# Ledger of designs, part 1: miniprotein binders against Checkpoint protein hus1 homolog (hus1)

Every score and structure here is a prediction.

Target 1, 271 residues: Checkpoint protein hus1 homolog (hus1), of Dictyostelium discoideum (Social amoeba) (q54nc0)
Amino acid sequence: MKFKAKISKASILLKTVQNIMKIYNECICHITPDKLRFIIQSDFNDGMQVFCEIQRSLIFENFTIESLSDNEIQFQLDLESLRRVLQSATSNGVSDIFTNLTKVRGGPVLHFIIKSGTSGTVIFQDIPIVLLTAQQMAQINEPTLPDPLVHILLPNLKNLQKVIDKMKNISDCLKIMIAMNNRLSFEVETSSGSISTFYSGLDHPQFGDHVLSPDLQATVCVDIKKFAKVLHIHQLKPSEVVLCLYERSIIVHVVLTDIMITYYLPVLIKN
Structure headers, positions and changes below count from the first letter of each chain, unless a header shows other numbers.
F, E and O are the ipSAE of ESMFold2-Fast, ESMFold2 and OpenDDE, as the mean of both directions, binder to target and target to binder. V2 is 0.75 times the mean of E and O plus 0.25 times the DockQ between their complexes.
Where letters were taken out, [cut] stands.
The coordinates of atoms that the task and the answers printed are left out; those that the model quotes come from them. Centres of patches stay.

## First folded at step 1 (miniprotein)

Design D1
Amino acid sequence: SEEEILKKAEELLKKLAEELGAEVEVTIDGKTITIRVEGNTVTIEIRVDGKEYRIEVSGLSPEDVLKLIEEAVKELKKLK
ESMFold2 (binder alone), alone request of step 1: mean pLDDT 57; pTM 0.424

Design D2 (from D1, 21 letters changed)
Amino acid sequence: SEEEILKKAEELLKKLAEELGAEVEVTIDGKTITIRVEGNTVTIEIRVDGKEYRIEVTSPEDVLKLIEEAVKELKKLKEG
ESMFold2 (binder alone), alone request of step 1: mean pLDDT 57; pTM 0.413

Design D3
Fold by ESMFold2-Fast, scan of step 2:
Structure D3 (fold): chain B 271 residues (1-271), chain A 81 residues (1-81)
Amino acid sequence: as target 1 above (271 residues)
Amino acid sequence: DPRELLERAKELAEKLAKEYGLEVEVRVDGDTVRITLRNGKVTVEVEVDGETWTITVKGLDPEEVIELMREAFKEAEKLLS
């Protein structure tokens, strides 16, 4: 198998990696002719999942991929290692960044060549990876869920992150309520009181062919620290962020130009 | 103690009103006391029902909302400690 490319939007890739890395430091990287995907599965992070999909043309040029499995390649990748390589490359001013799949000392690596246009310096960096088979990749599926109970577009994420960061000091459980009449609230409780913040005038996303009644509302509890980690995505300045509530999970769907990130968080159940 | 909780809620409301130049409205309905702090951009409601307290912040200006949330939560942390 062969994979080679020039990374054209290293700063965007770096910011994406920095954000998903807050959920977990190891992921599955899946490269196809059309897309680059980063997948963080639930096994090591208490049921939290991330599916990040980037259009190949946004971040790769001079792109070559060849494999016996539909020209797709997948491997386990340490996101901290990738972050360090990308940060090094972007901190060096104007640099050309090339990457390819190769072997070093008998082990598979993702190889990077960073060429500085100004200093003439060439830096080589390797990230050890664990190759996955096509059959192993076929086991890794994004959850297929029914229509959500309720959904809404989130308010300004930067301001919301500040609110949630303060609420974390009060309780580990965040109550999220969405009403289909354009309302959203966040609440934390103690034995002696509660603190709530309300948002109104928010829009609802256009979801398939089904329109939910304006009288519908639902409330769920999630781990506030996990929810706070998701809100760091405001650093990428997404055009749209959708929050969907289900009986046992919530979904935060983040839309950027040529990038889509979906976070799955488990709902906390009180016995 | 319900009486102690009510007094702390009133102190919190008075502090926020003074620091942010908010108008104060107090309504008593049976065992429930609702203190509303408002200006043209933001409304803060402090409700005490004898057993619990609730602080709610609403507004049309996101920056004003976040500033009041920061202060309200800071004071609430003192109340909960």
Scores: ipSAE 0.025, ipTM 0.474, lowest interface PAE 5.3, mean pLDDT 81
ESMFold2 (binder alone), alone request of step 1: mean pLDDT 65; pTM 0.517

Design D4 (from D3, 23 letters changed)
Amino acid sequence: DPRELLERAKELAEKLAKEYGLEVEVRVDGDTVRITLRNGKVTVEVEVDGETWTITVSDPEEVIELMREAFKEAEKLLSGK
ESMFold2 (binder alone), alone request of step 1: mean pLDDT 50; pTM 0.298

Design E1
Amino acid sequence: SKKVYITIEVDGLSPEEARKLAEKIKELLEELAKKYGVKVTVEVEGNRVTITIEVEGDPEKVEKALEELLKALEELLKKS
ESMFold2 (binder alone), alone request of step 1: mean pLDDT 71; pTM 0.585

Design E2
Fold by ESMFold2-Fast, scan of step 2:
Structure E2 (fold): chain B 271 residues (1-271), chain A 81 residues (1-81)
Amino acid sequence: as target 1 above (271 residues)
Amino acid sequence: SKKVYITIEVDGLSPEEARKLAEKIKELLEELAKKYGVKVTVEVEGNRVTITIEVSDPEKVEKALEELLKALEELLKKSEG
């Protein structure tokens, strides 16, 4: 198998990596002719999952991929290691970043060549990886869920993150309510009282001709610290963020140009 | 056209403590209304005080919440004596 590419838009890739690594610092990287995917599965943490899909043409140029399994390659890698490589490459002006799959001392590595345009310095860095077989990758599937109970477009994420950061100091459990008449609320409770933030006049996402009744409402509880970690994605300035409530989970679907990120968070069960 | 409301409920007070808290909060929130462009409602239900703030500028919601929490902490701490 063979993989080689020049990394374009390293800053966007760095911001993406920085945000998903807040969920877990190890992921599955899946490279196809069309896409780069980062996957964090529930087996790697407390039931949270992340599926991040990036159009290959956004971040890779001079791209070569060859494998006997439909030219797809997959491996486990440490996101903190990738973050450090990308950060060093982007810190001191414009650099050309090249990457390829190779072996060092018999072990597979993701190799990086960073060429500084300003200083003429060339830096080599390796990230050890664990190659996965096509059979192992075939077992890694994004959850198939029924239609959500309710859904809504979130308000400005930067402002929402600040509000949730204040609320997380009060309780570990965040109660989320969506009403299909354009309303969303967040609540934290203590034995001595509660704090709620209510949003009205929000929009609902459009899914073809399927429309939920405006009388529908649902409420779930999630871990507030996990929810707060998701909101850091505001740094990527997404065009649309959808919140979907289900009986046992919530989904936060983040839409950017050439990037889609879906977060799955488990709901907390009432005693 | 989009609106944001913050509601804080304080429970476990005596009826007298609830009335005193409501009165003091009304005084403090006159300053917040001028500073952050908020509309404030305070309601007493026996031993419960409910404070509702309508925030016209969504960028000021975090600051309004922070100021309200600080005011409540200071008022509740001094009543412990």
Scores: ipSAE 0.497, ipTM 0.810, lowest interface PAE 1.5, mean pLDDT 84
ESMFold2 (binder alone), alone request of step 1: mean pLDDT 72; pTM 0.615

Design E3
Fold by ESMFold2-Fast, scan of step 2:
Structure E3 (fold): chain B 271 residues (1-271), chain A 80 residues (1-80)
Amino acid sequence: as target 1 above (271 residues)
Amino acid sequence: GETVWITIRVTGVDEEEARRIAEEIRRIAEEYARRHGLEVEVRVEDGTVYIRVRITGDPERVEEFLEELIRRAEEILREG
């Protein structure tokens, strides 16, 4: 197998990596002819999952990929290591960044060549990886869920993050209510009281052919600390953020130019 | 356009403590109301304090007020 590319838009890739690594430091990196994917699995995150898809043309040019499995490669990658490489490459002015899959001392590595335009210095960096087979990758599937109970477009994320960050000091459980008449609320409760924030005049996403009645509403509880971590995505200034409620999980779907990030969080069940 | 209401409910306090809490929150709200396009409603009913804040205008201007209001509310709820 062979992979080689020049990294364009390294600052966008860096910001994306910085945001998803807040969930977990280890991911599966999947490269296809059309996309770069980062996948954070539920096994180590108390049921949280992240699926990040980036259009290959946004971040890779002079791109070569060859494998017997439809020209796809996949490997386990430490996101902190990738963040350090990208930050190093972007911190000291304009640099050309090249990457390829190779071996060092018999071990597979993702190799980086960073060429400074101003000083003429060349820096080499290696990230050790664990290669995955096509069969192992086939076991890694994004959850298939039925239609959501309710859905809504989130309000200003920066303001929402500040509110949620303060609410998490009161309770570990965040109650989320969506009503299909353009309403959203967040609530935390203790034995002595509650704090609620209500939003009205929000929009609903254009979701398939199924139109939900405006009389529908649903309420779920999630871990507030997990939800707070998702809201850091406001730093990427997404064009659209969709919140979907299901019986056993919530989905936060983040839309950026040529980047799509989907977060899956489990619902807390109170019996 | 979106409209934001923050509602705080405090229960399990006596009437004197409830009115003291309401007055403290009212003082915080007054500091920002004229400058930041806020509407604040404080109500005490049957030993329960209700505080509603409507946020209009520039969200960045109300950020500090929102932090102070929530901080005080969390302190009251934890102690309560």
Scores: ipSAE 0.200, ipTM 0.651, lowest interface PAE 4.0, mean pLDDT 81
ESMFold2 (binder alone), alone request of step 1: mean pLDDT 70; pTM 0.626

Design E4 (from E3, 65 letters changed)
Fold by ESMFold2-Fast, scan of step 2:
Structure E4 (fold): chain B 271 residues (1-271), chain A 80 residues (1-80)
Amino acid sequence: as target 1 above (271 residues)
Amino acid sequence: GETVWITIRVSDEEEARRIAEEIRRIAEEYARRHGLEVEVRVEDGTVYIRVRITGDPERVEEFLEELIRRAEEILREGSE
């Protein structure tokens, strides 16, 4: 088993890591010939899941991967450790960053070599990892969902984050309504009243040939703190952010060039 | 483009007046630069305050943040 590469877009990778680690600081890293994937499963973070896929060519050059299981490698990785390595590499000008799998004291590590173009300094850093078998990886599946009840493109994410950050101080439950006539609302309530923010004139994404009537609407409740964590994705300036409502979950699809991040949040049930 | 409506529902007339005064104060700050339409209504024993925002999307962020922050304070005082 062998992996080594040069990291070509460290700032993009850093921003991606910073965003998904807000959900949970430990993930599964899956490297294939075509993609780098970061996976946060529901057992790690109170029902929330994250599937992040990055085209290999965006972030890795001089890339080598060899394994007996279709040249795929997977391991558990601490995202805070990865964030620190990437932050260090990007803080002081342009650096060349190389990474490879190796062993230190008999344990597997993800090794980094950071070469500063400015000072000529070379820094070595290791992140301990836990290797996973191909059989263990085969059990890690992204949920297969039917067509959503309703879907919409989110409004200005920076403005939405500010609104939701204030609303989370009022209630732990966020009521989300989507109507297929270009409407979206968010509501929190107390015994004394409620606050609703309503958006109109939004677009609906094109999901193949799935035609939803403009008369359709659906409302769900989610944990507002979990939803607020997702909205930090505005830092990546995505081209498209899709919100989909389902009976038992919501999905937020974040589309960037050569990167797709999908967040799964459970729907809260009335007791 | 998009239009943002803020609706604040309260069951107390005094709270509705305080919220309305605060909204009008905030609205005056943004009125000519951001286009604001503020309405207070009573329906089925519930007082509704609606703010329709049109204009510069960047400036809307500051207005919405201040409005929601103040509404939060008022609602928390009532739930005590």
Scores: ipSAE 0.299, ipTM 0.701, lowest interface PAE 3.0, mean pLDDT 81
ESMFold2 (binder alone), alone request of step 1: mean pLDDT 73; pTM 0.640

Design F1
Fold by ESMFold2-Fast, scan of step 2:
Structure F1 (fold): chain B 271 residues (1-271), chain A 80 residues (1-80)
Amino acid sequence: as target 1 above (271 residues)
Amino acid sequence: SKKVRITIEVEGLSPEEAKKLLEEIWKLARELGVEVYIFVEGNTVTIEIEGDPETVKKALEEIKKLAEKLGLKVEVEIRE
């Protein structure tokens, strides 16, 4: 098994890591000839899941990957450690960043070589990892869901984050309603009443082969703090953000150039 | 683009009348091709409209007419 590469767009990778790290500090990193994936599983995260896929060519150049399992490698990785390495490499001007899999005293590590363009200084950093077998990776699958009850494209995320941050200080439960006639609303209940925000004129994404009736409407309740964490993705300036409601979960699907991030949040059952 | 904030006091309207008002505002926004964001807190409805200056001006005038027909007080803040 061999992996080595030069990291091409460290700032984009750093922002991506900072955003998914809001959900949980540990992930599975899966590297294939075509993609870099970060997966946060539901087991240790109150039912939240994140599946992040980055086109290999966006992040890695001078790329080599060799394994007996279709040239794929996967391991558990601490995202805070990765964030620190990337932040260090990007904070003081332009640096060349190289990474490879190696061993230190028999333990597997993700090794980094950071070469400063200005000072000629070379810094070495290691992140301990836990290697996973191809069999273990085969058990890690993105959820297979039926067609959503309703779906919509979210409005301007920066503005939406401001709204949700205000609501977050008032209630722990966020009611989300989508109507297939281009409407979206958010509501929180207070001791003295309720606060609601309504949006209209939003588009619906093209969803598979089945077209939903414009008369369809659905409402779910989610943990507002969890939803607020997802909205930090506005820092990456996505081209499209889709919200899908299901009976037991919601999906937020984020589309960027050469990056796709899908968040799965559980629906709360209320009294 | 141009942004306008409209604040309407809906005290004195039934819940059904208030709902009809909001539905008419959404219908108007779609017809004119402007983005509209509506925030409801108690008896106060705040509407933010964003889009082409001429279209936003037309939307503002139509919303004022709608509110005036219902005897409602309207406050307007214009951000160019």
Scores: ipSAE 0.011, ipTM 0.505, lowest interface PAE 9.4, mean pLDDT 84
ESMFold2 (binder alone), alone request of step 1: mean pLDDT 79; pTM 0.731

Design F2
Fold by ESMFold2-Fast, scan of step 2:
Structure F2 (fold): chain B 271 residues (1-271), chain A 80 residues (1-80)
Amino acid sequence: as target 1 above (271 residues)
Amino acid sequence: SKVTIEIEVEGDPETVKKALEEIKKLAEKLGLKVEVEVEGNTVKIRITGLSPEEAKKLLEEIWKLARELGVEVYIFVEEK
């Protein structure tokens, strides 16, 4: 098994890592000839899942990958360790960053060579990893879901984060309603009443050939702290953010150039 | 119980000004006092002392207005 590459666009990778690590600090890193994937599974973080796909050409140049399993490699990786490496490489100006898969004292590591353009120094950093077999990776599948009950494009994420942060101090349960006539609302309940925020004039995304009736609406409850963590993605300035409601989950689909991030949050079945 | 409605309006300055004027007219028809705070390109409007029924009617009218003017409105409703 062999992997080596030069990391380009390290600042974009750093911001991506900073955002997904707010969900959980450990992930599965999957590298193929065409893409880099970060996967956070439901088992470790109260049912939330994250699937992040980055086009290989955005992040890696001088790229080599060789494995017995279709030139794919996968391993468990500590995101805080990766964040520290990337932060170190980007904090003092332009650096050349090289990475490869190797062994140190019998253990597999993701090795980094950081060549500073400002100081002329070279630093070496290692992140211990846990290699996964093809059989273990085969058990890690992104959910295949039917058509959503309702869907909508989210409003300005920075403004939405301010709203949700106010509501987060009041209740643990966020009620989300989407109506296919361009409406979205958020509500939290208190012992003395409720607090609601309404949005109108939002667009609906076009998914394939199916069109939902404008008379459709659905309401679900989610953990507000989990939803708030998703909204930090505004730092990446995505071109499109889609919210989809299902009976037992919600999906937030984030689209950037050469990066796609999908968040899966469980629906709370309380009321 | 009394209801407080806070409205944040975002859009181009001319359209936001028109929205503010129309919301003030709606509140005035109901005999309500309106508090206005301006911060950059965002206008925050607070209306207090509403009954639940008055709040419902006002919200319906504000949503119609926002759609007509093509502005983004964020409405907070607090019932005490």
Scores: ipSAE 0.000, ipTM 0.387, lowest interface PAE 13.7, mean pLDDT 83
ESMFold2 (binder alone), alone request of step 1: mean pLDDT 80; pTM 0.747

Design F3
Fold by ESMFold2-Fast, scan of step 2:
Structure F3 (fold): chain B 271 residues (1-271), chain A 81 residues (1-81)
Amino acid sequence: as target 1 above (271 residues)
Amino acid sequence: SKKVRITIEVEGLSPEEAKKLLEEIWKLARELGVKEVYIFVEGNTVTIEIEGDPETVKKALEEIKKLAEKLGLKVEVEIRE
């Protein structure tokens, strides 16, 4: 197997890495001819999953990938190590950054070469990785879900984060209601009362030729701390954020130019 | 666009009456074409944020203030540009 590339938009990649690190500091990195993917599995996040896809052409130029499994490679990667490398490369002026898959003393590593244009300094850094087989990768699947019960475009995420942070101090359970007549509400309950936030006039995303009745609505409960972690994505200034409710999960779909991040959170069910 | 924050004290209202007021505010904003309305309720305090076209926001502010005054409620307004 062989992987080699020049990283063209290091600052965008750095911001993306910094954001998903807020969920968990270890991920699966999957590189294909068309995409770079970061996957955070449910096993260490109490049922929460993250799938981040970046168009290869946004991040990599002078790109070479060769493997016996359809020219795809996958490995476990420490995101803090990657963040540190990218931070080093983007600090103190413009730099050329190259990466390749290699071995150091028999162990697989992701190797980086950082060439400073201003100082003439060359820095070499290695991140140890754990290679995954095609069979292991085949068990790491993005959930396949039917059409959502209801869906909506979220309001200003920065303002929403402030509201959810306030509610987080009161209850562990966040009640989310979406109505297909452009309404969204969040509620937490206490023994002495409740706190509610209401939004109206929001848009619904387009779903081909399928149109849900404006009379439809659904309500679910999720872990508020998990939901709060998702809202950190406001730092990337996404163009569109979609919230979808299902019977047993919710999906938050984040759209940026050539980057798509999907969060899966389990619904809390009363026992 | 213009952004306005309205804070209403609903101390004299029952929880049912407060919910009714919120629904009226929501419907009013929707009828006036306000694209996005944020309403936050905590205890006896209702905070409303509206953002959009200056004329639409001004009309919504006037109508919401009128609703609150009819019920004898205390209202505070902050204007952000």
Scores: ipSAE 0.013, ipTM 0.551, lowest interface PAE 8.6, mean pLDDT 83
ESMFold2 (binder alone), alone request of step 1: mean pLDDT 79; pTM 0.744

Design H1
Fold by ESMFold2-Fast, scan of step 2:
Structure H1 (fold): chain B 271 residues (1-271), chain A 80 residues (1-80)
Amino acid sequence: as target 1 above (271 residues)
Amino acid sequence: SPEELKEALKLLEEAIRYAKELLEKGDPEVKELAKYLEEALKFAKKLAEELGSPELKKAIEELEKAIKELEEALKKAKEE
């Protein structure tokens, strides 16, 4: 198997990595002829999952991939290590970044060659990886869910992050209510009362051929710190962010040009 | 460290192999990569001098030859 490429949009890749690593510092990296995927599984981060999909042509040029399994490769990768490589490459002006899959001291690594634009130094960096077989990768699937109870397009994420960061100091549980008549609210409760933020006039996305009644309303509680971590994605300036409520989970679906990120957060259930 | 230099030389050898593959495919990025390899060789050479390792001098000479071969191939690909 072979993989090599030049990284073209390092700043976008860096911002993407910085955001998903707030969920967990280890991920599965899956590279195909058409896409680069980062997957954070529920096993290690209290039921939270992330599926990030980037069009290959956005971030890789001079791209070569060869494998006996449909020219796909997949491996476990430390996101903090990748962040450091990308941060180093994007600091102090522009740098050319080349990457390839190779081997150091018998172990597989993702190798980087970084030419600094401000210094005469060429930097070589290796990130140790754990290769996964096609069979192992086949076990990793994005959840398939029915139509949500309710859904809505989120307001300006940067402003929302400021609101949620303040609420985070008050309670660990964030109560989220969506009403299909274009309303959204966030509430935290204290011993002396509650604090709520209301939004109106928001749009609803269209899901398949199923139209939800305007009278439908649902409320769930999520871990506010987990929700706050998702909102850092505002740094990528997404065109559309969909929030979907389900009985046992919420989904935040982030749409950007050539990038799609889906966050799965468990609903807090008390028996 | 001698171990760090050995690692750097192995990585440089892999990078040269990558550059040769790009050249074979007519990839324009091979010119930029060849320049990076030349600078990386200068760095490795300076590091070897600081470490005073005679064993690594031969490895560096072999890499110099490989980079020179790459540059000659690029020159030939230009025309003439």
Scores: ipSAE 0.000, ipTM 0.168, lowest interface PAE 21.4, mean pLDDT 80
ESMFold2 (binder alone), alone request of step 1: mean pLDDT 78; pTM 0.694

Design H3
Amino acid sequence: GSPELKKAIEELEKAIKELEEALKKGDPEELKEALKLLEEAIRYAKELLEKGDPEVKELAKYLEEALKFAKKLAEELGKE
ESMFold2 (binder alone), alone request of step 1: mean pLDDT 69; pTM 0.563

Design I1
Fold by ESMFold2-Fast, scan of step 2:
Structure I1 (fold): chain B 271 residues (1-271), chain A 80 residues (1-80)
Amino acid sequence: as target 1 above (271 residues)
Amino acid sequence: SDKVYITITVRGMTDEQVLELMKELFKEAREHGVEITVRVKTPEDAKEIAEKLKELFEKLGLKVEVRVEGNTVTIEVRKE
């Protein structure tokens, strides 16, 4: 198998990596002719999952991929290591960054060449990886869920993060309510008091022929610290962020140009 | 044009904790109208906190409308 490319939008990739690594520091990296995917599975992080998909053309130039399995490659990758490489390349001013799949001392590595335009310095870095077979990758699927109970477009994420950060100091459990008449609320409770924040006049995403009654509403409880971690994605300035409530999970679907990130969080249920 | 409504039930929070929460939310008042509802233990507490919140928002350069009904204080902040 062969993979090599020049990384063209290192700052965007860095911000993406910084945000998803708040969920878990190891992921599956899947590269196809059309896409770069980062996957964090529920097995690694207490039921939370992340599926991040980036159009190959946004991130990679001078791109070459070859494998016997439809020119796809997949491997386990340490996100902190990737963050350090990208941070080094972006903080050094003007730099060209190249990557390729190779082998060092018998082990597979993702190799990086960082060439500074200002200093003339060339830095070589290796990230050890664990190659996965096509059969192992076939077992990794994004959950297919029915239509949500309710859904809504979130308000300004940076402002929402400020609110949630204050609420998480009060309770570990966040109660989320969505009403299909354009309302959203967040509540935390203790034995001595509660705080509720209500948003009205929000929009609902359009899902073709499936229209939910404006009288529908649903409420779920989630881990507030997990929810707070998702909100850091505001740094990427998404065009649209959708929140969907299901009986046993919530989904936060983040839409950017050429990048799609979906977070799956479990609903807190007493046995 | 979208409004944000904040309801605070104060059974164990201090005035200082309420004010700190309000400060974190003041940025939204610049872009949206914000309606804040505070629920307290007594009507006397409601009048006291209403006066403090009105002073806080006016100090931040925001125009506010305050209503007190029993143990509930409603403050509407208009974007400038």
Scores: ipSAE 0.032, ipTM 0.467, lowest interface PAE 7.0, mean pLDDT 80
ESMFold2 (binder alone), alone request of step 1: mean pLDDT 68; pTM 0.590

Design I2 (from I1, 29 letters changed)
Amino acid sequence: SDKVYITITVSTDEQVLELMKELFKEAREHGVEITVRVEGLTPEDAKEIAEKLKELFEKLGLKVEVRVEGNTVTIEVRKE
ESMFold2 (binder alone), alone request of step 1: mean pLDDT 64; pTM 0.519

Design I3 (from I1 with E69D N71K)
Fold by ESMFold2-Fast, scan of step 2:
Structure I3 (fold): chain B 271 residues (1-271), chain A 80 residues (1-80)
Amino acid sequence: as target 1 above (271 residues)
Amino acid sequence: SDKVYITITVRGMTDEQVLELMKELFKEAREHGVEITVRVKTPEDAKEIAEKLKELFEKLGLKVEVRVDGKTVTIEVRKE
């Protein structure tokens, strides 16, 4: 197996890593001829999952990948380590960044070569990884869900993050309501009353086989701190952010040019 | 243009501590051109809440429009 590439647009990769690592510090990195994927599984963070796909051509140039399993490579990766490498490469001006899969002291590592454009400095950094087999990777599947109960495009995420950050001081549970007549609300409840923030005039996503009636609405409760972590993605300035409500989960689809991030959050079910 | 509405639902007068938390939330929502709706137990409670919220938002330096309809108080806040 062989992987090597020059990393282009390291700043956008850094911002992506900074945002998903707020959910969990370790991920599965999956590299294919067409895509770079970061996957955060539910096992270590109370059922929250993240699936991040980046078009290979956005991030890698001078790209070589070879494996007996359809030229795909997958491994466990510490996101904080990757963040540090990318931060180092971007903070010292313009740098050329090269990466490859190799071995150091018998262990597999993701190796980085950072060449400063303003000085003769060359920095070498290694991130230890745990290689996964194709069989292990085949067990890692993005959830297949039925059609959502309701869906909507979120308002300005930066402003929404400010509102949610204040609401989380009041309650641990965030009640989310979507109505298919372009309405979205967030509510937190206390013993003395409730506070609801309503948004109107929002658009609904246009994709899907079903046209939902404008009279449909649904309400779910989620962990407000988990939801707040998702909203940090506003730093990437996404073109579209879709919120879908399901009986047992919510999905936040973040769409950027050549990047798609999907967050899965469990619904709080109180019996 | 996105409109933001904040609804406060009570079955009587809002506790002072809850009102302080609402005040902090409204400061943050101000940038959105927020509309605040309060639903209360009686029309008399609605009038009292309307006066209290108008005073609160005036102290925050915000231009407010207050409307009372039965048990519902609506406050529209704009950054001047």
Scores: ipSAE 0.028, ipTM 0.466, lowest interface PAE 7.4, mean pLDDT 79
ESMFold2 (binder alone), alone request of step 1: mean pLDDT 69; pTM 0.604

